# Designs tried in a protein design chat: VHH binders against Dopamine receptor-interacting protein 1 (Dorip1). Part 1

Every score and structure here is a prediction.

Target 1, 310 residues: Dopamine receptor-interacting protein 1 (Dorip1), of Mus musculus (Mouse) (q4kl13)
Amino acid sequence: MKTLFEEIKASIKNNYNQDRSFWRPVLPWGGVFTIKAGRKAVSCTPLYVEIRLKNTCTIDGFLMLLYVILNENESFPRELSLHFGREFVDCFLYLMDTYSFTTVKLLWIWDKMEKQQYKSEVHKASLVIDLFGNEHDNFTKNLENLMSTIQGSYCSNWHCPTRVQEDQQRTISINPPQEIPHGNLIRLAVDELFCSKIELCEERGCGGLREFSQRVFCHGAPPFVVLNMQHWKPEDLAYVPYYLDLSDHKYLLEGATLFNKEEHHYSAAFQIDGHWMHYDGLRNVNLILLNKPPEFLLLSSLVYIRATEK
Positions, changes and structure headers below are counted from each chain's first letter, unless a header gives other numbers; antibody chains are not in Kabat numbers.
F stands for the ipSAE by ESMFold2-Fast; E and O both for that by ESMFold2, at different seeds; each is averaged over both directions (binder to target, target to binder). V2 = 0.75 x the mean of E and O + 0.25 x the DockQ between their complexes.
[cut] marks letters that were taken out.
Atom coordinates printed by the task and the answers are left out, and those that the model quotes come from them; centres of patches stay.

## First folded at step 1 (VHH)

Design a01 (framework vhh_surovatamig_d1)
Fold by ESMFold2-Fast, scan of step 1:
Structure a01 (fold): chain B 310 residues (1-310), chain A 121 residues (1-121)
Amino acid sequence: as target 1 above (310 residues)
Amino acid sequence: EVQLVESGGGLVQPGGSLRLSCAASGFTFSSYWMSWVRQAPGKGLEWVATIKQDGSEKDYVDSVKGRFTISRDNAKKSLYLQMNSLRAEDTAVYYCARDYSYGTYYDFDYRGQGTLVTVSS
C-alpha cells in the first residue's frame, strides 16, 4: 500500500502518468489513466499505455459517500484507518482532494477487490477494466470483515436436535416485513433482524420455544454500516429512518444507493438537512433535490455512520 | 501528438467581457467533447463549461450560467469561451481540455498551458 501511494505521488509529480479527471462536483462514471510508456525509435513518437475503466457505477456512489463522511466527521478518518489501514485512508483522501478520480477507483480495485471479481482485457495499448455487475460483489462483499454479525438462539426443549444455534451473516440484508402495519417498514425490518425475540421452534416435532439473542457484530461495532436493501419499492425511500439502533449502538443516516433497472445503472442519494440529494456519475451537475423517486429507481442500499456521542 | 493552445486572457474590470480561444491539433477535433476548466490563485482546478462534438449540447457550472457562452468551430479546430459580466471571483488561469469518455460527460485527458484572466479595478 505504502509503495503504491509513493509511486502514485511520484508519477503525478513527474507527469509520468495522467489521471484524466479535472475538478468536478461529483465522481464521474468510468475513467482513463494514462502512462507514457517510452518512445519507439521507428515511429519517433511516444507510446502511451492506458487503463480504461467502465461501468464503475457499482462503486462510485460508495466512494463519493465515504469521501463525504471523511470530511464531515472529525473522528471518522481515525476510525476508518483502524479497519482500512492509515495508508489507504491517507491515499484515498489525497486522490479525492486532487480530483484524481480514476486513480482513486484503481486504488479500490487493486487494494480492496480480488482479480476474479472484475473483467479485464487488453486492447492495443490499453487495459480495459469493466466493473459491470452489482454493488454487493464490487463493494459491499469486500467489507465482510467489518460488518459480519452473529446471532445465537436456544430452544427450551432438551430434545431439540438444533437446541443451540448460531446464525452468522457476512453482510446485512434487509427484506420487507411480512405484515404491512402502518408506517416505517425499514425500522421494523431492521429490528426484526437485530433484536432479541422468542418464537415457536421450527424444528419438526419439537414444540419448544426458541429464544434468540440480540444480533451482535463479530469484530465490534463498525464505524459505518451498509444495509443491502432487497425487494424494496421506489416509494420506500421516503420512509428511511434517520437513525437506527444496531446491537446497542446508535447509527445515523448518511445516504443511499439507487438502482435503475432499465439502464442497469447505479446512482446515490445523500441525506442533507432532511432532504434527499441525488448523485449520478453520468451527470455533469452538482447534487439535485430528489422530490419523488421515479418508478424505475429502486432502493439498493442504505449507509449509516456510528454516532460518537450519546 | 495532442496539443491545445489557449489565448485571449488579460486584465479586465468588473462587468467587462473577454473571449478566450483554444487552437487544437494532433487529433480529430470534431470527434471529442471539449471543456473549459479554470484554476483560481491558491485553489484547485474547477470545471467551467462543456460542449458536445457537434455543438448541440452545452453545460455550465452554476456560477457562470447566463454570463459565459461556450462554442466551437470544427472546421477551424477551435474552442471558444465568451465571458460577460465578469466578477472578481472569475480571476483564474483558464485551460482548454479535451474530453474522452465511455458515456460520461467529463473525462478529460489533455489540457493546454492556460491563459490568465484577471478581473480587477
Scores: ipSAE 0.000, ipTM 0.113, lowest interface PAE 19.0, mean pLDDT 74

Design a02 (framework vhh_surovatamig_d1)
Fold by ESMFold2-Fast, scan of step 1:
Structure a02 (fold): chain B 310 residues (1-310), chain A 121 residues (1-121)
Amino acid sequence: as target 1 above (310 residues)
Amino acid sequence: EVQLVESGGGLVQPGGSLRLSCAASGFTFSDYWMSWVRQAPGKGLEWVATIKQSGSETDYVDSVKGRFTISRDNAKKSLYLQMNSLRAEDTAVYYCAKDLEYWGDYAFDYRGQGTLVTVSS
């Protein structure tokens, strides 16, 4: 795809818009990329004449969210270029700005996914690429180094066999707390994961007190975070906090990804003007206002963007 | 900001004619190859025709050769598709597209909202 990058770099130089319009791109499910062969290939029949994408719902919502994040603050493209690469970020923004949605999905697939993570086969002169799977393998796995955290702990019992421990996590996974008042559920669960605390050491026969330090980001506070939501209900979308304080940094709610277990299908919701706006790549309409918690849609992920100043 | 706005679609009888127009803005229109692509109901996008920056070179998908003519007016920043001898199989949403050419293969780095063409009796 190096030659495609060279062409896109030339286009960026001539047509790149520094004053971007802020909007939520609405990506259709799947995609078709048509290959127009040059005249030199007229004596040869190509193996395929088009590329067809299917089951792209595992990345579609996150590609929309990434575009919003990159346009939220002038520093974010620079910060995220350190993680994704400058050429990737520039190419991604150009393709999204020009409504080249199938090409931006191919950019993600070929540049950021390993070949074994997706299926590809030639069928009736089409190269079919199938992204069936989950959001982590297809998208959020690429964010692990950006969002990794570490928490230290030590036990007061000198004889504890695991006296000093570190808990390093590559993802931020949020479980509902066992017993809490109704409301503020997600904020309390996040605080439980990140806060310093002292509790009874769980080592068999220890009996000491274990002191946990505050959980911190291994590589500094990222421009955004993805919270992987475990065992949460659709109605919990009503209780998502507008902001979170993560390791002394303020993060503002941008959106969520949602999972329909019966259909094995992902969709997303964006927080716009204090309201949840629903996106589904299988619909042929723009975002739809959610006036009640969606039935059968599990809260899969929450996305927060670091406050632009403090 | 790049914009492509299509017009001229509608309902037409088999054997009839329609002329599609595309108004371009936000980029240097005369610097790009331009294409028409279409999407039939329940089908993927299909490339239909392309035209060089100067208008000196054109190419078409085999099913429309001799029936469709692509043209452009660089002074007006407009792209056109003259469609003659229309068939039921030409029923589709037609999109104006700005080309990204590489290796002799074409990628479309922008397409408009489209205009619906229905060919039926």
Scores: ipSAE 0.000, ipTM 0.115, lowest interface PAE 19.4, mean pLDDT 77

Design a03 (framework vhh_surovatamig_d1)
Fold by ESMFold2-Fast, scan of step 1:
Structure a03 (fold): chain B 310 residues (1-310), chain A 120 residues (1-120)
Amino acid sequence: as target 1 above (310 residues)
Amino acid sequence: EVQLVESGGGLVQPGGSLRLSCAASGFTFSNYAMSWVRQAPGKGLEWVATINQGGSEKDYVDSVKGRFTISRDNAKKSLYLQMNSLRAEDTAVYYCARGYRSYPWSFDYRGQGTLVTVSS
């Protein structure tokens, strides 16, 4: 609620966490926000005196990555303010910079998520908010307008009932190629989605050739993209491209989100000061330098940032 | 059995050059991206450079860009790192590794390493 959002802003200095890292702040799993009975409410008593967050791994990695992205280039806060709102971006950066981790998660939940996307209940004077689910519903769904793409196609058969078509997608989902080629499978899969191509028209009885134009961003090239990795096996992921060309724009790999199947838990990895740092809000207080591959983790998403080559 | 054997390390003065080599066996070398990683005394592993399967894409840590060049010869099953304008901070054991920095679990094998010491 708006009232609660204003209360959160006013209470930042009184209820922030000091989880500090030499390299970057680290969001802990979950969180507790205490509603201080500062000035006594004259006319009513609140139904709860604290807010407790659980299962926040679906947003924690992306909040960390968003913070890194916003600090990479002076133009990104401006560009992302057009999508998220200037007040959101300013408040987000302030809360991250002051280690107000539970408050930044509450900002995301109340400002960006719809109430039906999470469970909330009052238990023993605590409002419990449970974000159990997936990264798309809880985070990347909010990027649909930023990352929306459209691809046109045209059939050579004058009698084709669907001669001119458009395929608009709200997310960028990367599936392994149906053909199992040797080499760089992720780049091939991305090119299959984005590049122009000619294929046999699949309309029943058509027999024509369908020419697909290059897939383009509906609202211009975003400052970053999230590739949702679908149905990839460890053996297929031996090579992740350092850069991608998407709709004639160059993007550089910034990080990844990772999924632990055994624990049903998400984590992330990203660069800071030339080092690959593993983030896991459940296991680690601080960012951990990646020394060995964690084979129990599956690739969930790849995050790329737009390059500015001048 | 996957084997990666590094060679070419040694003592060199600041500003000097060295070329590291890695001989691979026990797998189809041309199907894998390859990397060089290093470990300075008392520090953790640092990724240095990566090259894709065909050699068309190369990437480097910022501190070595313009000074180091990664290359491969798929016919010889060999990986190379040409190191120019060496600095004291480049002193480390250098490991040949199978995989790419971009995904945490991509480094599934590394060699025994070759020591590079940059000092006067």
Scores: ipSAE 0.000, ipTM 0.216, lowest interface PAE 15.7, mean pLDDT 76

Design a04 (framework vhh_surovatamig_d1; at its last look DockQ between E and O 0.02; V2 from the best seeds 0.00; counts 0 for: pae E 20.6 > 2, placed apart)
Fold by ESMFold2-Fast, scan of step 1:
Structure a04 (fold): chain B 310 residues (1-310), chain A 121 residues (1-121)
Amino acid sequence: as target 1 above (310 residues)
Amino acid sequence: EVQLVESGGGLVQPGGSLRLSCAASGFTFSTYYMSWVRQAPGKGLEWVATISQEGSEIDYVDSVKGRFTISRDNAKKSLYLQMNSLRAEDTAVYYCATEYYDSSGYPLDYRGQGTLVTVSS
């Protein structure tokens, strides 16, 4: 998508097209992109003179988190360029640094989403793009190759019909083992998924012991991980561990995405100096201190970044 | 200089037929998908039909399927819409449209001046 990246950069550089975000310090909900008259003389009218984005909350929190992650460590832009593409990462950082928020969303939509995942309609000289949906389809599906894991298992009974097995997961989904809240609940759920173990084989009539290997990342330890937590309640933010050990790699808590079921709206929270700071593109210009568990917000995802010694 | 010129509109009774034409110039017509879009009085633009470069892929909005036929003649650089069994709800200004890219590759969609179709008794 070289032509698209070159054109986006050129349009901003030359003020040919302008993002209408007006220098807001965080990503606003939606966006408007105004198309200026072309350099060519044309004798017919363009179908639209602006692009309007709506329901972008499904990507806004993750775009904010991605920007923070890319700036946390000098090696992360290089590592994430191997997954997203170097030109995407360079363009993304440039657009975020220049407060070109509507254009960065268009970069995500056109470069990383499939046409079938969003609605587009021309209405009164505006192209309207609607991202109503969920975070997985619109954003985290793109992370499957980055975060995929595999776990092997071997049954001691040589007559077992599934003697040697591999379990490959494209996402990391965490379900609580108990409903009683305590500071180790998330850590225990993560360990249940990743750690080696020996259990009775569940194959009917087998009676053997099944040895599970440690779950490992298929493509090496990624610079960040996203844990799917959509079953967890708001008060669970009080019990989120500062760090996790995943396949012998230490990961530090960066943030979370939150879901308001009543509004069908996503927001995010960033962990800063032991405090949760709330981001909501629909409501707030700045991050707001979250001094109590948020009412009506469900914990949708947890985001951790890999600790580095370099 | 991209130019699209529509013709063939007029007043017709319900159940009647009209054939719309679009003459294209200023770009390599045969390499572009072409579409018909319409705008009813007081409403937004509605996509009607699309045809691929050689006519191998054709799509219609559900309300016109079986009644309208889109076609093209690359030698004449012309796009057509045959409209049969016209209904009052088909009353609109009809535009010939194409996706066009400027010299730097920026995507811009273009439409002509339009031709008015009025379906009334």
Scores: ipSAE 0.142, ipTM 0.657, lowest interface PAE 5.0, mean pLDDT 80
Fold by ESMFold2 at other seeds, look of step 2:
Structure a04 (fold): chain B 310 residues (1-310), chain A 121 residues (1-121)
Amino acid sequence: as target 1 above (310 residues)
Amino acid sequence: EVQLVESGGGLVQPGGSLRLSCAASGFTFSTYYMSWVRQAPGKGLEWVATISQEGSEIDYVDSVKGRFTISRDNAKKSLYLQMNSLRAEDTAVYYCATEYYDSSGYPLDYRGQGTLVTVSS
């Protein structure tokens, strides 16, 4: 499946000592930011001497995935700047590349989260920010500019009182099908949400057929999509599709976030150079090769990246 | 309006002593933890000591343990720092700080103007 262009890129990468190693910028859990006199590197109140971050696993996996995604294609930083803002993308990449790990988490918290999405208090002259919770509340909910979709429908009955409708969603939540037997349940659930279809109109007394158009992204097909999988059971996940067709673009499985119920802890899995890796910010070796399906972990999210296929 | 006014700083030789004071007004002083923080020239803010509402819990940064004593007088709405066996590394502007608004949001800036302590031969 390698193209000539990929072989040329691999040759350039092997010729340079300065390599883009995904292993070097790997986020640890938590963080401490010490406030220094003079010019602030980030907006902080001067009342406290440090900022301590706790329970950051609800954003850490996605921040790692975002960094990996921004390095997958030369155009993605430019494209994502339209949704996240140029300053955010530039600062994010700079902070990750310079190992400013607590600061990059503060960038997300202050630039992308609303104050009510996290708990904070000042104790012993330290601001403590606690991200205990779930990944949806702390990360994917803030992707509305990227993840918003709309699906229009119209009824064949000209006199239907709701003949033209539209359904707009701000995030992509995929729920298990209720009545369908085993098989490719994830693809079926995605198709139920995105694909065009014709159904009997549910308007009382109408009797017409309602045609749903394909669901499309409000701001164009993004470089990546996140599917919220929080209601899926392990037995429902016999197969995770490696590609999906969304809004006339092919998307390839880039990674997943995982949840350990016993520890109330999130981790992530994603590909680096064709190898599946497991990221867990609580480990002192935060990124390791994944050679078998993780045991005792629940699927929290699936992350797909837009293919560059012609 | 919350006000914190530090005093008692000055020039002292190594091994000497100083007593810092902080006068508080504009809030219910007795219901909050109080802290001393310091800032050496060209350095960031450093936490020094914290004292609970009634003085039953007291903590210090390791570098000042056994040399500094934090105390408070709730009737006078005052916070104190007794500094003994001073070293050159204790040279800093010392600030009185409080935790006025707790975990529901960002606090307002409740820091005084500070008092300068200079330890030199």
Scores: ipSAE 0.000, ipTM 0.271, lowest interface PAE 14.1, mean pLDDT 76
Fold by ESMFold2, look of step 2:
Structure a04 (fold): chain B 310 residues (1-310), chain A 121 residues (1-121)
Amino acid sequence: as target 1 above (310 residues)
Amino acid sequence: EVQLVESGGGLVQPGGSLRLSCAASGFTFSTYYMSWVRQAPGKGLEWVATISQEGSEIDYVDSVKGRFTISRDNAKKSLYLQMNSLRAEDTAVYYCATEYYDSSGYPLDYRGQGTLVTVSS
């Protein structure tokens, strides 16, 4: 990773308007995939001659983050293969390493998204796939193999109609507290979701105490976690924790995705060897080195990576 | 301090032409790449064109190649987009933008308020 950082640093420093090829591979926004005529002699006109991707910023930042994560630890490709599938991980890394940018996005779309998650149509001999929407619908919703959690609870009132309950969530979505306390609101929201607790039973007429066990990952502690933060306001984000303790593991802040609501556009920030980068696929200089962590005022998601400690 | 003001948008029929202008102030215009970016109603942001500081390097999204021409006048601190052979799919709010990085390397992206282009019969 040190060599990747030095390559990036050499490519971008001391040149304000640098060539976008300085750090390989870096995804551009959108894409076009040209379909070549079949190699077998067939007398027919194809339905379309190219595939055109639009509005891909809803997946681009996370695809960049996934690439960085897979290169952070030599064991992560093997671990993530258990969740994403070996062929997906191998193909993803190959396509990124060979700069097959539109094809890697098609890999995500076809292998991990369902047809209802995107709009597609044939228009003027092009198949147009439009990823307009949000990062949850287009990316994080598809991570349930990795990030599903479950929390059990029971009410002390043995007559409670819903005495034993289980709450399973396919992804991790945290909400800002309704009553704003002083302190680190993100950490409080994570603890509210994950930690064991005792609360008054919400079942009307019950009057008992409901005891929640610790929330656990259904498939074991993943190599990385994504916290969906789309409902948070900038004023709630005074502090972003640099680590979290989840399910007996320490997780370190690896990156974030950012959303500019006025432009309906996603970008990302992430670390390579402890140095922060900003990524935006719409820019000519689409990856730059930051001298300090970003402010996270436009936060959409936080990404944490499992620390390698035994 | 930095200001970008787009103009020249309007209603035009398919096949027509429009010329967008962007007046810049509050920064050293000649030292930055300049871009046009657009957002169709209910759609995400799409990069359209970029021009280098001296105008020697120009690039376009494929859908507008051969129809749109980006240009700049550094003396007037102005950016232009000549749009010919307009299609309904070109309907969008068009923004001019700078790529600006502070001394820390963090991007400070400046875009104007935009100008609406509607292509319809």
Scores: ipSAE 0.000, ipTM 0.128, lowest interface PAE 20.6, mean pLDDT 77
ESMFold2 (binder alone), look of step 2: mean pLDDT 80; pTM 0.803

Design a05 (framework vhh_surovatamig_d1)
Fold by ESMFold2-Fast, scan of step 1:
Structure a05 (fold): chain B 310 residues (1-310), chain A 120 residues (1-120)
Amino acid sequence: as target 1 above (310 residues)
Amino acid sequence: EVQLVESGGGLVQPGGSLRLSCAASGFTFSRYWMSWVRQAPGKGLEWVATIKYSGSEKDYVDSVKGRFTISRDNAKKSLYLQMNSLRAEDTAVYYCAKVTYTYSYGMDVRGQGTLVTVSS
């Protein structure tokens, strides 16, 4: 009765040093859910007898990461229940623990997504749900309240028209630099967003100094954060920080989502026991150990988990 | 410039012990996973052990489990390998390596290494 998380972790510990597959179950692309029809006739014929999911790559990597996150610390299910709802968190964990993968995707779709975010239609007694699109609309938009931040600033010039202001952000977005990437660029960009600073006021003719306070989380430090990367090059995986200090809280690298431009397809990479494990539900039945930056995959997002050292 | 300098090798009899050291410079040592890799005469590079940047997690190749211990001192920017119960098969040049990619063990090798010879 090992959980999926425990099986994945055990698999990684048994297989080190080379690019090879790990033979453990992971979320497959798509899914089929069969509706059991009773033989006792009611006067109405069911509109469909099964549900088919397609193009689920926009949520699959994040659902795997969410399951890992929920199992990292006893406080995380409680904290995430405040955001997602206790019923959702309890059902999600139960479904993942029982390998009910199509049902867990349906839980996400119907409980957390809006109808307008996906296509659904009935074909040959099957309800087809198509999640083609992007990760933000289908998954990370639901994290806006969890990871929202606010930064205050004030100008030293009392006559400045924007003397006191606040900047609230719902996402943490990191744009690719014009310079050649190196190991400090992501950390420097994150520090620029979060750290206190003093700059010349940008208001025309002001001439004052604007003091920015440290950026803080609106609802406390979340159990995890997602950095929205603007599809950086594959080599940029070599320059991902192992940890970040966000609003006086330490966060550890947990994973990434990757985008294949040619196939318009998302995959993920998980940082487990010091190894990057590649997940692609469309091609791979198991995780693949990465010993090098993946070819032709762009960095779509980075996921960090809060370190809770007393 | 990234520089890694290994030391502590030598001649030892089977069953003996040695402690290898690696002095790091040119990068933020406390941020990076570190590895020990070795190359036996006429053979390719073999990964031996890896340690997390915090020191909390350690991995070893099966042939050295229970005999070797990897450790680090982030304040001194130093990596160590305690080698016990040495065997003739452990004879190799040992290199410390900065894990350049988060998923690449022993791929970034620097310096001359330190020679360990296990024989009578």
Scores: ipSAE 0.000, ipTM 0.109, lowest interface PAE 17.9, mean pLDDT 73

